# VH-VL binders against Small ribosomal subunit protein uS3 (rps3), part 6

Target 1, 230 residues: Small ribosomal subunit protein uS3 (rps3), of Nanoarchaeum equitans (q74mz4)
Amino acid sequence: MASKVIRKFIQNAKLTVFSQEFIRLYLRGANVSKVIIRQTPIVNRVIIYSARPKMISEERKAHLAKLLELKFGLEKPVIEVLPIENPNLDAHVIAERLAMGIERNIRAYRRLAQRYLETIMNAGAIGAEIVIAGRLSGQRGKTWRFKAGNLRKTGTIGQFELDRAFNIAYLKPGVAGIHVTILKPDAEIPDIIEFKSPEEISIEEIEKIDKEIAEKMKKYLETYLLAKQM

## First folded at step 2 (VH-VL)

Design g12 (framework fv_gevokizumab)
Fold by ESMFold2-Fast, scan of step 2:
Structure g12 (fold): chain C 230 residues (1-230), chain A 121 residues (1-121), chain B 107 residues (1-107)
Amino acid sequence: as target 1 above (230 residues)
Amino acid sequence: QVQLQESGPGLVKPSQTLSLTCSFSGFSLSTSGMRVGWIRQPSGKGLEWLAHIDWDDDKSYNPSLKSRLTISKDTSKNQVSLKITSVTAADTAVYFCARVSKHYLYGMDVWGQGTLVTVSS
Amino acid sequence: DIQMTQSTSSLSASVGDRVTITCRASQSISSYLSWYQQKPGKAVKLLIYAASSLQSGVPSRFSGSGSGTDYTLTISSLQQEDFATYFCQQDYSYPLTFGQGTKLEIK
């Protein structure tokens, strides 16, 4: 019974991560920030924070709810879309805008990173960092770092809030990872978490524990890859 | 644009190995999320799934036939092959190959026309 | 293995009729269900995936519904070219399994 309990625990944790990343990919272009799934005895509320909420139609919300139920097993999902007050201070919004900008003009990656860094600082951030990792100009994989202001990564208690996000630029030679970190004056932005790409999770490692879980996770990876094509 | 075409021996004797080839065009089995599988249908009967192979060379088999089945791919030739050992009259059927694309993950969106295989002496 | 049951092996109908074909799974398959059309001498055609999503190029008179264990394919106004055999198939777990088929015949 212990192996079944462990299997269920791992499955639920990974399904939550996969469903949140799937939502962000499915709604790519709407500048989705945090996604909160709140379980109640009656329904599962999916709260999506977006800088462009009008881009998410009622039809798209209905289709998303059906996909979450069918592919991730969320019972009775209810999609709610809320606006983001300060999108220029939101790491997820900046990360998506930068990723999509690089996809349109790969050679402008340095200029785009610097401009978004300026946008963040002009919006009132104390400090910010943008990291781009991957092969952008046909050369070997490399990491580029861009910083402005002061970043304090060790303070968890105080009057400052640290916001982090990860996104992926989809390029012909593969993908480039984009990491955005913003330090801003104390403001309520709870539950924003840096998410790992589902493709970084080793299905082979999970298969060593349970082949059935590995098969299910491979199915969710296929859904993630389908979302990348949209 | 997307096409799949099966080829096989037509007639096979009992106890021999049946070899089938699916040749396709309009897509690559190197594309993430892409799968190609084999389905068979005995005369006047329903459809039976046999095996699939995906972009990552991961293979799945129908457990009732697993010991007799081997699926393989040759990505450079755009081919997927299936071998069935120790055939009997029960293996007489039309054999189809079909694709599962990223967009049509839920179903097999493009099928070949099928190739008839008769197991007889 | 998940058993897919199409209790009606054949069904007679006339052009213009509303036709429903049913499919039952031996356990919940969470709408991981596809419907296929097979005509003599033609390749098998995917009509519906994910229980209710219409495949590109399929006429809007075809629709799918259902959840859990019970699913239905509906043809709102039967046309001459719709006389064929229809199969349901679950994609919830391996091995993939099909219903026995329902042959739609001219009345």
Scores: ipSAE 0.000, ipTM 0.403, lowest interface PAE 18.0, mean pLDDT 77

Design g13 (framework fv_gevokizumab)
Fold by ESMFold2-Fast, scan of step 2:
Structure g13 (fold): chain C 230 residues (1-230), chain A 125 residues (1-125), chain B 107 residues (1-107)
Amino acid sequence: as target 1 above (230 residues)
Amino acid sequence: QVQLQESGPGLVKPSQTLSLTCSFSGFSLSTSGVGVGWIRQPSGKGLEWLAHIYWDDDKSYNPSLKSRLTISKDTSKNQVSLKITSVTAADTAVYFCAHSGFDYEVAGTLYFDYWGQGTLVTVSS
Amino acid sequence: DIQMTQSTSSLSASVGDRVTITCRASQDISNYLSWYQQKPGKAVKLLIYYASSLQSGVPSRFSGSGSGTDYTLTISSLQQEDFATYFCQQYDSFPWTFGQGTKLEIK
């Protein structure tokens, strides 16, 4: 039973990751960042954070809902699109902008990377790094690294302050991978924990992370369970 | 050099279907992020966006005209086509096709950076 | 749909003049605005995107400004080749919409 419950949790986690990546690909150009899938007894709410929510028509949302049902088995999906608070501090937004920029003008990759680092830092990031890997110029594949500010790693807890994203630039001779890392001033709770519904977060998992964060999440879970009982 | 050229019948009768073709060079609709749109301009009036098709065959239509519009692409010929059913005198206009531009700041392809010269279509009996 | 209004359909000017063309959106479009130039017998040309970004190859005498609902295209010193019709377009909200155009004519 326990093993079966664990397998179901893993399958649901994989479904969420695959659904998020599919949605980002399907809505490429709308600068989609986080995607939250809230499973309720009545419906599955799909909350999409986008830098350009008004680009997505009601018809496109309806088509996406059908695809999620057919491809991922999501029952009764309801699509909601919300704006991103600050797209210039969002790693997924920056990664997509950079990937599509390189696809349009491959020779501009250095200028674009440097420009986006400036954009990120001007938006208030503590530090940022952009890594581009692939065949952009010359005779072989190569890795380029661009960084600004201070990217501190303070052990285990330091990992929770980073926003990371990966995207792919589709080029005629192949592909180039783009990795964006942003250290934000307000990143107190890891997005992987924040985007799980309280029902998906075990007390054991909460207690395995930093004590202060664990206490905050425990209070949040208790509040959610009380509200659900009402 | 990006170039687009529209072709159409020039004259169509009311209630018939109008078929337009956009032939292009200097880019490929196989390239991620690339799109082609159709815009029209009635005599003495402003521009009206009609439809857009993307590299992945995703299609968008102006809601006011959606039931009458069909956009398609032929990647092997570097062509995009638009069909408008049940035409009336109100459909008399110059029809343009255009390449969607790329905004490096926001990765949008919603503005049009290269246009064809337009083809006049008159709907008359 | 967002309505785009250009304050005049026609404007007369002389070579050397500073010309301004205005465009107003019915709601905030967050700088997602482009400007186009249309000349008889030539392809429509993109001048400005994202309200103020100059398209590659466009002369520096063209500039865009504005925010929210009100936007302006400025030609700092009008040249003979600039007599044309100018259109604004919003791409903030689907469906994309254009202004009615402003024809710049010789005085």
Scores: ipSAE 0.012, ipTM 0.554, lowest interface PAE 8.6, mean pLDDT 79

Design i01 (framework fv_ivicentamab_arm2)
Fold by ESMFold2-Fast, scan of step 2:
Structure i01 (fold): chain C 230 residues (1-230), chain A 120 residues (1-120), chain B 110 residues (1-110)
Amino acid sequence: as target 1 above (230 residues)
Amino acid sequence: EVQLVESGGGLVQPGGSLRLSCAASGFTVSSNYMNWVRQAPGKGLEWVSIIYSGGSTDYASWAKGRFTISRDNSKNTLYLQMNSLRAEDTAVYYCARDFSYGDLYYFDYWGQGTLVTVSS
Amino acid sequence: AYDMTQSPSTLSASVGDRVTITCQASQSISSWLAWYQQKPGKAPKLLIHKASSLESGVPSRFKGSGSGTEFTLTISSLQPDDFATYYCQQYNSYSPELYTFGGGTKVEIK
């Protein structure tokens, strides 16, 4: 059981970030992009954008709602799944597809990165970058970068939309971190929930509440930090 | 509604050439991974070639150098150029769409096929 | 390159029978396997993907199972419409033979 101090900390703004990441991990394979949680006194609407809505069955939605109430104290969660308009321009979708593709065949990592980079650019991106960091099939830890187009407007909001995502390929030799950056014409959709970097997540605090979630988040954070150093 | 319609098959002499077409409707060929799969009379299915959404291509080892996959985005049509044909190339040729936009998956839609007969 | 072996090559069955078809990969393909049904003179039709996921509109009597190197397609109560040839297909490979099909299993009337 968790202390009152930790439960209070988790019940503030950071609880929303933890819930979003839990949902993405729970629905891995469904190509989940953004998750919006709209809190009201009556219900909590959880809106999940997915490139594969069919993979999120009514049974999975019901189970997810129960888990969110039990693990995060989210009252009366109502799960809604919406399709992604252009999956090929969505960094989270590409990152998950690339991670799962590499898990399927580790030797294909360069071909997969190049294919996805071409797919992103042909979908209308201004620029894109795929970074793979880690040990692949007996190699020492390295970073591979694949780039197309122009990313010079990185960090500019209002004129161009910058989409970034991180995912992990789970391999027998270890793990590989995958970063996807896509610069596309501005089509900003305001998020209800503030996004925070993985570095701001306290794994030690989560571990006191749920050891399994902490274990998954620890792997995510470790791979993110490794990729950041390279 | 997704449809794939092959054409261009027929009788050709050994050593000859033939170009197959696959007209797509209900989706955009350039946005998908597209494949050619063949089937010899009374035999099983054999993968021939793929063109990726980005335009890159790959071939079965026996097809490389003799067959060329391509597309015309303005006509929304897939092609297979076959050169140096042999009797062993006699088959029904199908075009097929890969389910995924960014990885190798299963074929969710197939054309009706077009018969190529290599004989004298 | 992955060799895909189906057994039996031909199967004789009666309406109402339980039919089992096996597909064996020469090395592990995880769950990246699809099953297709082909009727005489027609193009193949997707039945099952990712070893066990039933395609929309396919009757529930069709069931796929397995992972790694051994896979099974089961038809629990064969109907007249099910007399066809069935093919398994791996889509795990990134070598020059990206897709490999099994040799096919012809399910014919007894």
Scores: ipSAE 0.000, ipTM 0.431, lowest interface PAE 13.6, mean pLDDT 79

Design i02 (framework fv_ivicentamab_arm2)
Fold by ESMFold2-Fast, scan of step 2:
Structure i02 (fold): chain C 230 residues (1-230), chain A 120 residues (1-120), chain B 110 residues (1-110)
Amino acid sequence: as target 1 above (230 residues)
Amino acid sequence: EVQLVESGGGLVQPGGSLRLSCAASGFTVSDNYMNWVRQAPGKGLEWVSIIYSGGDTDYASWAKGRFTISRDNSKNTLYLQMNSLRAEDTAVYYCARGDYFDSSGYLDYWGQGTLVTVSS
Amino acid sequence: AYDMTQSPSTLSASVGDRVTITCQASQSISSYLAWYQQKPGKAPKLLIHDASSLESGVPSRFKGSGSGTEFTLTISSLQPDDFATYYCQQYDSYPYTGLTFGGGTKVEIK
C-alpha cells in the first residue's frame, strides 16, 4: 500500500520535472527561469517566470496549455506569466542568452562567456562560473571554463543562494552544452544552506551527457515545432 | 508608450566638457542595453557607446577615454559625459534603445536628438 | 572593423516606382542587419531587422533580403512619404563590439 503510494508520488514528480523541461524548450527565446505547477481543486496553475514576458502571447499560452493537457495529462491548465526581477542573476536566463548568442556567432563564444560573467558580477553575484562543452571551432570536443569571484563549493553556505542552469547551443556541426553557476547573496534568509559539488568532469563525460540531453531535447523540439503549426 | 528625450546639448569651446541626458519613459533603462549614436551635420550615423543591462560599457575606439556613458536607475535616465571636445565632435547626439540584452543589436526606439556644437 | 557600403549614395525616383538600395558588408554578418528610415530633421526609424523581418506598423511595400555580405532594401510602388535617407546597420558580434552603419542612400523626387 505504502509502496503503491510512493510509486504514484515518484511518477507524479517525474511528470512535473518533464513538464517544466518541455515548457522551457517550447518557450525558448523568452528566457524562462522558474516554472511552478500548483494544483487547486478546480485548475492546475502553471506559473512561468520569464525575462521576456511579451514574447509569450495569448496564442502561445493557449497552445502550451493544450500541449500540457495532451502530452502530460495536466487537467485544465491555466498559464500565468510573471517577470523576473533581476534576470542578470538568474542562471537559466543567462544560460539561454549565452546559448542563443553562440548560435548567432559561434566564433564569439569566449568573449560572449566573459561578457556574461562580467554582467553577472556587476549585478551583485558573489561568484559565477560558465562551462561550455562541445565543438565550437575546427577542433574535437573541448571544455572551456570561465569563472569570476568566489564560488564556495563543498561545504556550508550561509546567507547565500546557489543557482544552476544548463542549456544547449544548436550548431551546424552538433551541439554545445552550456552550464551556468551563480552564487548570489540571500540577505533575507538567515538560515544556512549546505551543498557539495562533484569532482571536475572530464571532456569525455561531458560529451556523453551532452549527447544524451541533445537526443531528449531533439524530441521535445520536434513536439514544439508541431505545436507551432497548431 | 516608449519615449526617449535628450537634453544638455549646446555650444562649447574646443577642450571643453558637456553632459548629455536622455530621459526614458514607458520602459526601464536597466532592463535594456542603451546606446548613444551621433550624426555630424550632413553626414551619416556613427555609433558612440553602449551601456549593457548589467552596467558594463563599451565605446567606439575614438571615444574611449574622452566619453563616459552612465545611467541613474532611480531617475530612469541615461547620460553621456563628454570631455576634451574637438570640432569633429560637432553632431546631433541620439540616445537609442537596443532591444533586450543580447537578443539583438538593432535599435528600436530613438530620441529626437540634441545638437552639440564645438566651436571657438 | 566592419565596413558597410551602401549604393547608390543618392537616387531619384517618381511615385509608383520600384526602388532598390544595396548594402555590402566587408565580411559576413549572416543576417544581423537592420534598415532605418530618416526624414530631414527627424530621428531614424527602424524599418527592418534580421535582414528581412518587417517592424510592426511598417508598410508591406518595404522588403529586405540578403545574407552574408550583400543585402537589399526594396520599396515597391514608391509613395510620397518614402522620400527619405535610408541606412543599413550591422550588429554581428554586437554584445562585445560596436555597431557599424552604412553611409546612407538618399531617395529624392525626380
Scores: ipSAE 0.005, ipTM 0.423, lowest interface PAE 12.2, mean pLDDT 78

Design i03 (framework fv_ivicentamab_arm2)
Fold by ESMFold2-Fast, scan of step 2:
Structure i03 (fold): chain C 230 residues (1-230), chain A 121 residues (1-121), chain B 110 residues (1-110)
Amino acid sequence: as target 1 above (230 residues)
Amino acid sequence: EVQLVESGGGLVQPGGSLRLSCAASGFTFSSNYMNWVRQAPGKGLEWVSIIYTGGSTDYASWAKGRFTISRDNSKNTLYLQMNSLRAEDTAVYYCAREGLWFGELSYFDYWGQGTLVTVSS
Amino acid sequence: AYDMTQSPSTLSASVGDRVTITCQASQDISNYLAWYQQKPGKAPKLLIHDASNLETGVPSRFKGSGSGTEFTLTISSLQPDDFATYYCQQYNDYSFGEYTFGGGTKVEIK
């Protein structure tokens, strides 16, 4: 009995996190940050925070809802897109912008990283770090770290939050992982429910639903794990 | 609709100072990088300066030390303080907004009408 | 700073002609290039960004192409409204130099 209840709970939690990550991947280019799934007895409300909400048309929302229902079994999904108040303090937004910028011009990686660090700090961050790992200049894979401000805050209690994001740049020689870390003042978001990532992502389960999505998720996860160990 | 309106241009003597303003409307001013671009009579376009959303700045090499770009987000206004003016600074000065992606280096999608600065005795 | 060289500096053409303007960067700027149109007494207007993307509201007769160091603006069938000066601009090297405009190409009636 108890084991059945626990199993069902775990399955629902995994589905929610997978749906959130899939949404961010599917809407790449719209600078999606927070994705919140609010479950009600009637409908599953999917709230997507985007720095470019106008890039997510009603047609795209309809297609996304169909995909979430068909590929992840999310019942009666209703997609709502809300703007991000300060995109310059959002690690997911910065990470995607960096990844896409580097994809346009690999040689610009250093200047882009430096400018985004400046953009983050000027927006009011306490500290920020950008880590780029991959083949960008030279014959071997390498890790570049760019840091500004203070990421260590021992003298202040409860007024700062750490925002982290990972993204990947798809390059002709391979991929480059991009990690963005921002230490910023705490923001209060009323009535928002946040979900945690699962301890592991089941590629086998995703592949049974869609092989294309599974391939992208597998590459993303492998790059994430590799960059995390560096 | 996006509008940029420059003001503050005029006649000034060599060695003098002048402050240009650019009033922005129709968009969230605090969210965009802003630039000054100039054009001498009958000549081409020349970039002068940029101010980022957080207040950091960059300048053309010849402008460093003489020109100061600044912004007042509460007034939706961009400024260019010009000191130690020379005859070669005579130009129409344009206020320009950077385009689509916030935080990414970009093109100038909207320009003001320009304000003429004449440096002459 | 990247040098941007436009050719020709002046071009005489008739309505209906195909006009080609070239812009060369001294170093690889990938596709970080914009084209602007300026009419006498007016501010520049954005035509094309990222080398080949047409700005909203700009007629389809304008076409941008190229990447790296060589770029081209083509007007397939010149209209009376197209007699203006055109500028290319790179926006790839502001952190190591400054934004750079080409010298301009004046398209005038023959």
Scores: ipSAE 0.000, ipTM 0.426, lowest interface PAE 13.0, mean pLDDT 78

Design i04 (framework fv_ivicentamab_arm2)
Fold by ESMFold2-Fast, scan of step 2:
Structure i04 (fold): chain C 230 residues (1-230), chain A 118 residues (1-118), chain B 110 residues (1-110)
Amino acid sequence: as target 1 above (230 residues)
Amino acid sequence: EVQLVESGGGLVQPGGSLRLSCAASGFTVSSYYMNWVRQAPGKGLEWVSIIYSGGYTDYASWAKGRFTISRDNSKNTLYLQMNSLRAEDTAVYYCARDSPYYEGMDVWGQGTLVTVSS
Amino acid sequence: AYDMTQSPSTLSASVGDRVTITCQASQGISNYLAWYQQKPGKAPKLLIHAASTLQSGVPSRFKGSGSGTEFTLTISSLQPDDFATYYCQQSYSTPDYGLTFGGGTKVEIK
């Protein structure tokens, strides 16, 4: 029946979210970004994106696979670890680094937040925000917000990607929540100053300046025109 | 050319107040961490205060409540307001730019002498 | 508190000598340590950041090493321009303990 199908779907969705969170906690320190679980007829492939892939040893992979089978019922899980292309633009990586940095020295929280905010901006972000909530500098819990750049999407198709992450700093009196938001350029689109309407861009003029950029821009314009017709 | 130039130092009585200025040229103060560092005659360097690029401030424990770091972005100038001055505050005061990318003060002013004496 | 202790406070050396200055932190500061050079009557100059990364324009004879609580600054072949006072500085424990400097090491001509 419909109600049984709906319950099973909700259970599977919760299982996936819980599995992903468990993996991130188990591999804390390896700067895990996203976790993808792909089911195939033969194996369940678990793909983990990490800024520190060598920190995830073969022994840790084997143990994790066994835990995923025992706790979440994943049959024959195979753990794959892939590197992150730009760790300084990845919200999950920054959130974990900041959380662990605060755990090592809670009194440096403001300097650490400002340093990571600047690291993000220097890596090419359009805007970024770090929010820290908890007891860091007194008897009462408080929220601190640190911002740089412009977080509002200006809104041409495919120009910007919003990345968000949450992590927890484990402190003596409890926990502090770390929220990171990064607005970054779409990796597949050339960075063009004073972007014009696609109809106004001359590929021939750009090719005289840089052939590689012209090829990428031609591909982008073709994709845009195709999408506009659909 | 990147430069920092301090001014406002001088002789002041114990319990008095003094305001130091640090004019920046060749870069924008609001884009960097800015520090005040002092050095008593014949002694070592002592950190006083920092203002972060985001506008937050922090102070040495002995400076809290007496000293205030600020900036005026329109004038591209850093300030240090010093209140309730004591003889032990006698020092050359430097302003220094800290990198947003690493921990280190890469540009310093020439320093301005503050003497607290009756 | 993150106290920074430098040794020796003064050392005498000749041009061409290998000079080593030590900086000890009272608690672990990872690699959050910088080295500065100061000549009489002048402002300090940044030599090294992150314990071992040489600042642009600083001669390669300067080398920083160490992590945690024990750090060294080495000048492999002392030049006339190197007679100065050197300071280490930690930036790990900001803001509550501030940025703390070592007491300085004066490198004098023998």
Scores: ipSAE 0.006, ipTM 0.427, lowest interface PAE 14.4, mean pLDDT 78

Design i05 (framework fv_ivicentamab_arm2)
Fold by ESMFold2-Fast, scan of step 2:
Structure i05 (fold): chain C 230 residues (1-230), chain A 122 residues (1-122), chain B 110 residues (1-110)
Amino acid sequence: as target 1 above (230 residues)
Amino acid sequence: EVQLVESGGGLVQPGGSLRLSCAASGFTVSNNYMNWVRQAPGKGLEWVSIIYSGGSTDYASWAKGRFTISRDNSKNTLYLQMNSLRAEDTAVYYCARVYDFWSGEPYYMDVWGQGTLVTVSS
Amino acid sequence: AYDMTQSPSTLSASVGDRVTITCQASQSISDWLAWYQQKPGKAPKLLIHKASTLESGVPSRFKGSGSGTEFTLTISSLQPDDFATYYCQQYDNYPLEYGTFGGGTKVEIK
């Protein structure tokens, strides 16, 4: 199958953000953190930071490039995968690892949350918080909160940065949302486009592009909102 | 090219100490769980210790209190400090990388070093 | 603790034979089991993970199967390079019971 995409989609910040979220969903399991799309007159460089760069083969990169061209009209995409210097301080990496760990053994959620908190703190974080929220087979929703160190939920200047991520554990009896917050020493800030919060994701616009991705994003947003309400 | 190279083995008297080193190339030790596994002459494989990517550690019950696993991130090297050695600690010691792609949980060992022989004898 | 028992401890076989090695866990480990091959004087080499997933570069004659408490490694047509000792390892429990190995099965020439 082929799709006709308006050239202007490439220049739309909203669609750029959706392209980045699509990449994260497509490469689930590779512990993708930030994704940078740099547009030039010659090529569009897609730089993917991953804690598991070896999980992303040259074949997988080629296929992703074709999907980005088909789904979002990205011209001449070139995929570059870079390792994450310290995956244990990256909220997106921890959130995906925790989500998939819970999917592997649901009963271990408390032990996994505590172990990842220890992992984060031992890697040099000032503070961290893990929130797990969900419903089991028509039962009431419940929220579990795990904290370590000192978390400043209000702004800090220069010396520290707050890293946040959300992910979903896909369980047979239900769905659980996982929220990870890490307060860590300030790293140099790369010149990147900031991702919008999950609340700003437009399901209607994504559905115009790809119904499957829209369905996954809808579940993502619904779970995020449920976790936020609790 | 991913590789692990052990060193530091040798002959030591009962009650003595040895420090084993495991130099990694082609990957970063601090981004992985790392194991020490030993094998006595003619015997099977026996897990000794693990260091998690975050720096916390676990030990076989018989090793706790005598052995210490550590790493130096600047040298990309794993260590095993062995104290109060006994004749029964005589073995080839392997360092191994633990592959964990889903949850950060320890999984299986995908890369092994060549091993270093430790002999505890008078 | 998860006890891992391998059988047989030793088996004699000829080139071309079908060889089956069994590994039993004292309690269910789902499919979280790996198989390693070790040749004399060498380090172990990973063959299979997640009970049945063959590692890249490992010949297709090696096949893993099983789930729960009973697992098998099968070599469909034994080759000269396959005479070695094989170990199973469970990796279901974290952290205290991780890294439990079976006793090993030595495959030697008949």
Scores: ipSAE 0.000, ipTM 0.422, lowest interface PAE 13.4, mean pLDDT 77

